# Ledger of designs, part 30: VHH binders against F-box/kelch-repeat protein At1g67480

Target 1, 376 residues: F-box/kelch-repeat protein At1g67480, of Arabidopsis thaliana (Mouse-ear cress) (q9cag8)
Amino acid sequence: MQAFALSGKKRIVNHGMCFSKGNLDLGSRLSENFMDDPLIPGLPDDVAKQCLALVPRARFPSMGSVCKKWRFVVQSKEFITVRRLAGMLEEWLYVLTMNAGGKDNRWEVMDCLGQKLSSLPPMPGPAKTGFKVVVVDGKLLVIAGCCMINGSLVASADVYQYDTCLNSWSRLADLEVARYDFACAEVNGHVYVVGGHGVDGESLSSAEVYDPETCTWTFIESLRRPRWGCFASAFNGKLYVMGGRSNFTIGNSKLLDVYNTQCGSWHGSKNGLTMVTAHVEVGKKLFCIDWKNHRKMSVFNAEDETWEVVALPLSGSSRAGFQFGKLSGKLLLFSSQEETGQCTLLYDPDASPGTQWKTSEIKLSGSCVCSVTITA
Key: E = the ipSAE of ESMFold2; O = the ipSAE of OpenDDE; V2 = 0.75 times the mean of E and O plus 0.25 times the DockQ between their complexes.

## First folded at step 15 (VHH; framework vhh_8h63_2)

Design t1 (from r1 with A105Q; at its last look DockQ between E and O 0.01; V2 from the best seeds 0.00; counts 0 for: pae O 12.4 > 2, grease 28.8 > 24.2, SAP .74 > .668, placed apart)
Fold by OpenDDE, look of step 15:
Structure t1 (fold): chain B 376 residues (1-376), chain A 121 residues (1-121)
Amino acid sequence: as target 1 above (376 residues)
Amino acid sequence: ELQLVESGGGLVQAGGSLTVSCAASGFTFSTYAMGWSRQAPGKERELVAEITFGGDTYYADTVKGRFTISRDNAKNTLYLQMNSLKPEDTAMYYCAARSWGTLYQWSFDYWGQGTQVTVSG
């Protein structure tokens, strides 16, 4: 009499924090067409935009508070273009830091000189891991991830956007498939999400693309094989997926999957990396730290598709994890471990051989979880 | 602690006028966008008017031309002048405040306890 243990799949009702949908709708009920009013009285709107573009980036939130039209302009992609043309673009570094207790995560903002400016408002949603961050059109996106709820790992489809111009968070459309430990990159203004683990911990082959103009996620061609723990980078309009693991490979996958955004197809090569713990794009180069060797970084040149190895200037046997940042065309190396005493390192790829590494004055309040650089 | 305290509500005849006020404390009033919302019995809360940091004003269609939102930064006070009141304007009126850097840029973060406005027949 074989007792069929009916494994009751407890549908974890995602008590999604009901951000009361009610308050979002209240702003939409003001029917005034604020777009018909001049941006600045007495000036054509194009001239007015040029005037606003001359304002320092630190004052953008204040400008956004003037009126709805100013808010609309300041948060627009066009505004960044106007600032570019005016030579007013500012590069800021955003770093998610974690305190020793792991309970206090915050985004820190630094200017191009590495000076701390401010902290971001608290990021919406529960504390998550396995999420990805990406920049698109001057905005920070925090995508998906997972959290522990009642002893179970719960995958998320939530997407949050931080507008650096308005200093505010908003929720975007959910992914079609909740996932964590996936690859993510921006290509030509679109955000691609590839692979990862799904709601049941299954390895995913599915891929999605977000269009900021339509505010929608759509499926693209799936990977040839499920893949998790991978990362993505973009070069010349193509999406490169590297690292991670696949159910079809024994061990760590060195397979490179390349998505051509023009033809909408995947192709693969064996010129990839294994498990990468950190990566960053600086110029036309991709810098990676392999999990097997924390004393060197692998550098991919997108122009000739070659790899080189660069030694890290690390002293001792420290198995310290690292995260990358970038600022002003330089690579930043952050410690991921709480060892309070490690200085941020700076790598200049254009410096003379033997002089590429320097100590940076950038100090974080905690361990680096991730970082992005946003120009606006 | 941020506080919003509404006053000035009451009973008014149809066609009459009433001004409600909101006293703000515990924050830098001049740096906040302010608004009025109302909730009628059995209805959802609705935004009535907004005034930005820069002083621009916006109104719901239902009150446009009849209501005027204003602020006195020196007194940390928000006003709503209501003219040509109608029975359908009967509601609890709430003062609201929003700063930059909030979770939702189009939503208000802080609310008062409300003041009752009743418009009779």
Scores: ipSAE 0.000, ipTM 0.220, lowest interface PAE 12.4, mean pLDDT 83
Fold by ESMFold2, look of step 15:
Structure t1 (fold): chain B 376 residues (1-376), chain A 121 residues (1-121)
Amino acid sequence: as target 1 above (376 residues)
Amino acid sequence: ELQLVESGGGLVQAGGSLTVSCAASGFTFSTYAMGWSRQAPGKERELVAEITFGGDTYYADTVKGRFTISRDNAKNTLYLQMNSLKPEDTAMYYCAARSWGTLYQWSFDYWGQGTQVTVSG
């Protein structure tokens, strides 16, 4: 995008197209030159959009290369709405995998049947850890993290997004505070980051929110105390921050910090978990794996804020962990070691007891670091 | 192949001290967070001490003030100094590692074979 250098701290968005502040006529010129052309000669644009909505998602990059108007339409929220109403939305699973050294990562992509698709282009920048990923407006964001430089961890403020229509990565505005091992979730189209470690490893209580419309990060109310190694989940306009640490005692953080995005304030309770190694949201429920016992999941029901336990199928001793994928309202469990059952597990939370577990033939080419599901 | 080999366990009288160690090979030791866990028969595992990539240390409340974790990156060795030992400290002690690429601070997924510590008296 031509605004990359000019939008270093923020991206100015106008109807899904980038422009620079120093060239306001560019936006007007783009509007004048290509929005008057029909999408498909001989068809009203409303009908043309319905026709385009029937094209398989795998062809989005090709559609975006036809002309500027097709690119604009395919990137628009309106197009996703048309596809939804036509019953054409496709759900794809994106899994970040790493080799044994943890330095060479790759996004693997598969469809709702588990059939592998092309991998994404490599992420920009150096190999990082402690970053978070989130999906906003059908785009994959990779936020912050840290690098190891000369034996020291150096926090990053960088934010990158993957655009499905361009099949490419681009840089968004930096965070106000470089951070790693922070909590991150999307709430009502906005991205929240909370806590973590900053430059020189300092523990953070600060939090920020990203507004895709203004392409800027803004501080929100800080946590009452620093928190790191934590995660966040969103339910009913609230941000639930759980897990991780608030001091140097192992397994002592049962605190649940809840940010109400309507009133802009935090409320705490002792209804959290202590040693989470994986989490995923399905519907109004949060599923967590506890380091202490990888043979069970802890499940949080956001509607009544209660916990329950779900046993995993027969497995060996607690020597390996799992990471989650989500596909079609069901959970995928990827083993961190191949010996834990030798298959990916599939859990359907809506099936009757006794039929909730199945094996999946999905196989990853490396260790699962994280996953997201993107519907378009 | 990642290898974690614990040693130094044994029988110790209550109130005594013991140091266990873990020799690491097959990976770049300085880029891993290291920890000590323990498990007695019929119990869930417990992480009792951790030292991060950057050298920060964490302890379970049950051992805080009595145990000290340390690492020697030049020797690829992890240590646990255990003082004021109690009978409830009796367990198999495992060296554990969390790789650079893991995004959760609790994902200690690599384990040694363990060394038995038995506290009597």
Scores: ipSAE 0.591, ipTM 0.835, lowest interface PAE 1.8, mean pLDDT 83
ESMFold2 (binder alone), look of step 15: mean pLDDT 83; pTM 0.826

Design t2 (from r1 with F27S A105E; at its last look DockQ between E and O 0.01; V2 from the best seeds 0.00; counts 0 for: pae O 13.0 > 2, placed apart)
Fold by OpenDDE, look of step 15:
Structure t2 (fold): chain B 376 residues (1-376), chain A 121 residues (1-121)
Amino acid sequence: as target 1 above (376 residues)
Amino acid sequence: ELQLVESGGGLVQAGGSLTVSCAASGSTFSTYAMGWSRQAPGKERELVAEITFGGDTYYADTVKGRFTISRDNAKNTLYLQMNSLKPEDTAMYYCAARSWGTLYEWSFDYWGQGTQVTVSG
């Protein structure tokens, strides 16, 4: 009479840090009445916007603090457009760095010259891993991930947004499905999240899309096969999902899944990469570092859908992990290892053969976890 | 470094009024957005009011219409006028300052030690 001990699945009550609903509402209830006031007294609003667009990006937080209307304008997608038209766009590099102790994560901001400008306010929520970062409409999104709570890995559905114009964090709508180690990319102003691991560590095939206009996540067609550890890139209005593992694949998946955002359907190709440790899009090219080959990067050309291999100028036998960045159309190679003192490398894809690699003067305060480039 | 010192807290009857103040020192007061947060026993700290550089004000729904945040840049002082006080308003009230950010508590860079407000029912 074998007593089947029913292991009571202790529902880990996600003590969700109750960000009191009250604080979220303070930012959203801009009384509609401020829109009737002139942006700048004595000027038409269109002219006033042009005037504001001429202000250096570093001063945007101050502008956002002038009045509600200024804050609204500075945060708007329209403002970026006005700045573009005025030729005033500035490209900044945002890098999440981790100190040697792994306890202090900080976002560092650098200008187009690689000069450190400032650090971001502390990112809301617990320290996470397996999250993804994406830029949409000049804003940084930190999406989902996982953390250890009481010895258990807990998947998150939390989404945080950093407004680069106001230097501030906010919380967006949660994902429909909490996940970590998933693929994420922006396509035509929408954010796509694909695959990953769920709350029980299961491999996911589900995919979601975020619409910034409606502030909502919606399911799209699921992948044919669950996959995790994959990454996504966007080219020509299509979402490309590469790398990672699938429950149906022995080893690393070389499958390329392509989502057509117009027809809302997936198609697959065998021309993908295996496990990619780092990736970045520069222009119309995708640069990838494969897990098995840390001395080379694979480059995908979206125009002809071909792959090329570029050697990394690495000295020595060190299996150093790398992360990518981009700035001014150039690729940045950061060391992911704690060894304080490695020089950032710069790859110029437009440079003459043999001269593509240079040393960058960019210095990080710690190891690079991830980076994004935001133009505003 | 900006130093913030709250004052004006005390015991008040329900329906009464109280004004708390925050004196700022060490830096240019006018260069900061200012806020008031409160923490009741056993509750999380919550932002109740904020005032920007330009004087725009924001209020939590719980205090809207009853509380007024204001600043005097010449005196380097932040104020919170609290009217129609309720027992639920009993809390430690903290002054906060930020150079930039959102209306969220984690966006503030500097905090005072707080002043206790007790509303007796």
Scores: ipSAE 0.000, ipTM 0.226, lowest interface PAE 13.0, mean pLDDT 83
Fold by ESMFold2, look of step 15:
Structure t2 (fold): chain B 376 residues (1-376), chain A 121 residues (1-121)
Amino acid sequence: as target 1 above (376 residues)
Amino acid sequence: ELQLVESGGGLVQAGGSLTVSCAASGSTFSTYAMGWSRQAPGKERELVAEITFGGDTYYADTVKGRFTISRDNAKNTLYLQMNSLKPEDTAMYYCAARSWGTLYEWSFDYWGQGTQVTVSG
């Protein structure tokens, strides 16, 4: 980052900001005096948290506006744990849709029955491509990607988080390396990013991990070869990186890179897929749609690292691809082009043969780019 | 909404050359990543060439060195120059486009109806 290294103002501002931050920290400490107040008068805070955990999720923004202590509790990791133990977790589907022209990206929200709830506030900044979306600790992260500036692609290191309590976006720490078309997944509460293209379009072998507790990105062991156009999934403490390419030809390698987060090392094999256009994890299985044949999905079983095939119940010769949604352990398949007339499909992997496929009444306002499921 | 129309297919002798074209309707053609796909009867479809958002080109091993993808943004036209044609290149050839904002390299969301290329042998 030579531009920042040449800036003397950053060093001077950092020294002066230490004293200013001290005053702001005192203000923050004074504003946190609310932590001694009871959550609910007459109740121990443990009991009060259990009472708050019974409130329907749709009320969380209202709860966060009651006072600073309620906002702190609703935002905490402990609160989601209390709701889980109380059996009060609610599962919502968030779908990013895109209109023609690509400028009108919107997050649409649906409940567990597929009923539309609301839309999120617009994501900050200009429209990007090649970014990734993950969920960690019940929060939605939108990571990196690239913008078009003066006819050239410029990689971003920006990370944004959607805060359910505030119903707003905020900025998290930047990646160490700006990247797009990279692999990204959550493993045991940490977010991993691997490969992609950098600021000058260079192919990357570097990888980073985000720890939500420290709010920092740190490098992990690099891949042996650069990899781009890929995706990642997580199973049993391991990060599986598949798809895309590690050379300059289309679809010539079934390379699978696996990172074991406990020992901190990579292992490679040729047991991956080449050209994935959609993926989703359900249980211990990874469901993928390969560009070569949109009429089937490939299913990876992480327990024995084997692949199976599930045919889609399509008639005719539709050219539409699909993107995945997930609700209650079932798959939703959204057509990539609305005008094709293909209904949203619902797949229940646990249903008996002959009853696994149904159609869904879910109707999106645009083309599905991606979706995530957030439980809170 | 982007619309794609292929042309230039036909019958060609083995070892010959052919150029197929894809005309795009839209003033923002330059903002799409583009590709050429092919499918022969009874076979899976194959992406044979692509131009990324940044202008980089990639080819399938089966056509590398023989096919060249290019685009003319002023004319809103994508080309595929095919040289040293073989009977196994016989297929319907489709133009495809990937929209800005998509998350997968292979998320081509616009397709033409195709143009037939037949290589006699």
Scores: ipSAE 0.676, ipTM 0.864, lowest interface PAE 1.4, mean pLDDT 83
ESMFold2 (binder alone), look of step 15: mean pLDDT 82; pTM 0.826

Design t3 (from r1 with F27S A105M; at its last look DockQ between E and O 0.34; V2 from the best seeds 0.00; counts 0 for: pae O 2.7 > 2, grease 28.8 > 24.2, SAP .669 > .668)
Fold by OpenDDE, look of step 15:
Structure t3 (fold): chain B 376 residues (1-376), chain A 121 residues (1-121)
Amino acid sequence: as target 1 above (376 residues)
Amino acid sequence: ELQLVESGGGLVQAGGSLTVSCAASGSTFSTYAMGWSRQAPGKERELVAEITFGGDTYYADTVKGRFTISRDNAKNTLYLQMNSLKPEDTAMYYCAARSWGTLYMWSFDYWGQGTQVTVSG
């Protein structure tokens, strides 16, 4: 009597979190009908927009709650333009902070004076690393990354957007290729993603571009060689990819890859940096910290394509990692170490020699993971 | 906490081969990127080889083509096969691990005690 052990294949029902496709359609089915209503009764819409543009940025959520048309206007790229013309643009600093336990990530928002305004709603999705953040059209994008699921590293293709007007996160179109530790930058209103590691941890040469108007990712020409751990910066309508590792070589990737967005082609030079741990663009300069030397930053001038070295005002043998921010044309230096007691430093590139470094009053609630500056 | 223990070091003649190993404690070895660093007397510690989560390998120019880094996740062991050894390869070799949660891509979180490799000319 041979007991047939029915191996019940427990179908792990992948509870596909049905992120209801419903919120994607909310942007497109704006019923044509509300557009016919005046933005402000008794005013032409152009004048009404100018009136709305005079409202402080902190009130944008309230404006968005008035009606669908107001929400549409306040969220529009055009609105930023109107505010610019009106001289009403406000620059805010968004900082992702991590607590000492590494389990609590929060976005903190500060005004141009470094005063804490608010915290963002929790970022959707699992806790990730190796993601990139970018600003496009006044919105914060958190792109891809990786997380541990059941003891395995899983690359993500997920893209999340934070809208200041709605004070909410939404999911955008997924990348064509899930990836982490890649380069990302905005160029002329488009978001470029380059290289990184794929789902199997393989080094990627593929690159994608996101068009906010079409809400689609498209492949562009691949890199000549796979790269990971690289960063991207944009100058003069070109995408510069620097740092990281390529060709299975440690420490020697001074390769600079430049993508011409007009012709859609890559060209390379050897004038890049190696192993950059932090970078920020301030004006026409790129500030970088090399992992080999945390006591100095390398500064790239995009106008003449020259490099300079600036010493960090660090006391002692601190091997502390740093992250960058920018506010009002100045560089912010955040400590990445849990030591709650380190002051934020401010570097003014326009200050007289010897006076460029100052202590900032900006205080973070935790270690800086990343930061972006959004002007709206 | 991940513990790393190196082994396999020793004296070898120039042109010879040697394999060093690193045993990792715990069952989460696969969640670490692994590397070998070396430190020669009077010199700074340098990264020699790295293997990523996905198995991509990277080498310093000084060892490229001669050294091979590999990992056995089932055995929680990292290997460095060293061929065509030179006197300049004489160093203490350290096993290193980088956790997934580490924000700094180029930093290692864990280090072994090291194993001495001596290449005689």
Scores: ipSAE 0.080, ipTM 0.594, lowest interface PAE 2.7, mean pLDDT 84
Fold by ESMFold2, look of step 15:
Structure t3 (fold): chain B 376 residues (1-376), chain A 121 residues (1-121)
Amino acid sequence: as target 1 above (376 residues)
Amino acid sequence: ELQLVESGGGLVQAGGSLTVSCAASGSTFSTYAMGWSRQAPGKERELVAEITFGGDTYYADTVKGRFTISRDNAKNTLYLQMNSLKPEDTAMYYCAARSWGTLYMWSFDYWGQGTQVTVSG
């Protein structure tokens, strides 16, 4: 057994900024300088990585503070692979909660048992709405949205990344088009944003994709019609855009727009839902709550593009809204109205009928806005 | 906490008009998106009118041209003017508010207790 936190000369960090994968390619003076040092003196680096992989995830920020080489290793995709082989991966739940009245948002973090870890640092900038969150390469992205300035909504193009290794926020490249109330999902390591409202409140048909390797946003084929207030889910290399509006009437058509990332084109059908208030992907299925009937989930099977229904185990009358989380291949159901006798529920889609629902001990400090699950 | 109280419901003859109101208290009314929902016995609820954060208004096809949603931020009051009423407009009418922090268009997180509107035929 060796000590993990070895003292030594640290390599420089690029002038007050966190050293990211993108920044590792800047200038030859910064590249590979820290790779000359052994990760642990007296050990081959491959063996040292296996030793570091045994360290609990909660210690990653401390490990990243040892030196540039340790930080590089802990942030690397290889390290995640080594931890997987060692059986050391940890699944954490990240929930954005709002206080009463929606004035403040806070990220809460829990392990797979629901034990609260620490909260994230506050998100940068003023309070926004209409933004989206996504996970890419084990990092949490918070994308765009809008804020209220002088009585008007102003769309943002800002993209922020939370780095779990550094426990800090940093700014990524801006979107080409500022937008809010847009659809967003990750497909095969790339992030897609579709539609929404722009800087002048105009309804958008444009769409963009982010490549983490180049750190850039690029336009893709636009929708034929603008769409806003929508969401997206990804299955089998395709982006499914549902919900929201394409006109100025309550109760839109069941439009489903599907983007095939391999051929770069959109196809439409009338096989979507209209008034979705929550969604989550578990396995190959999309679970949705419909505003009109919150006593059931509508479940989309991406393999054959069919819908089915699952009743929620609700008792009594309630006007409470619901939001979803995901944990260990199971669905979490959070209530926005904390009525007596209601608690967080857990749904196991693989369990026998009659045993699929259980009470979860997970408790949030406020109303769930959204959630993601990150394994590292 | 935002509190919502509806009033102005009652019995009205078909073809008549009625205004229902929603008084808001306990929070800054102007920061909420607002809506009117209705539900008749044995029916699914229906969102009939909405004012977004940006001030745009939307109506269900069943009421468009007959109903008007408006708000008075100085009085912390939301209104629904209902004209040319039909028996099928009979329902309990609920005021709803959506907090700034929500990320789904129809995530109304504050509700009133409702006011009954009955339209005789």
Scores: ipSAE 0.755, ipTM 0.897, lowest interface PAE 1.2, mean pLDDT 84
ESMFold2 (binder alone), look of step 15: mean pLDDT 82; pTM 0.825

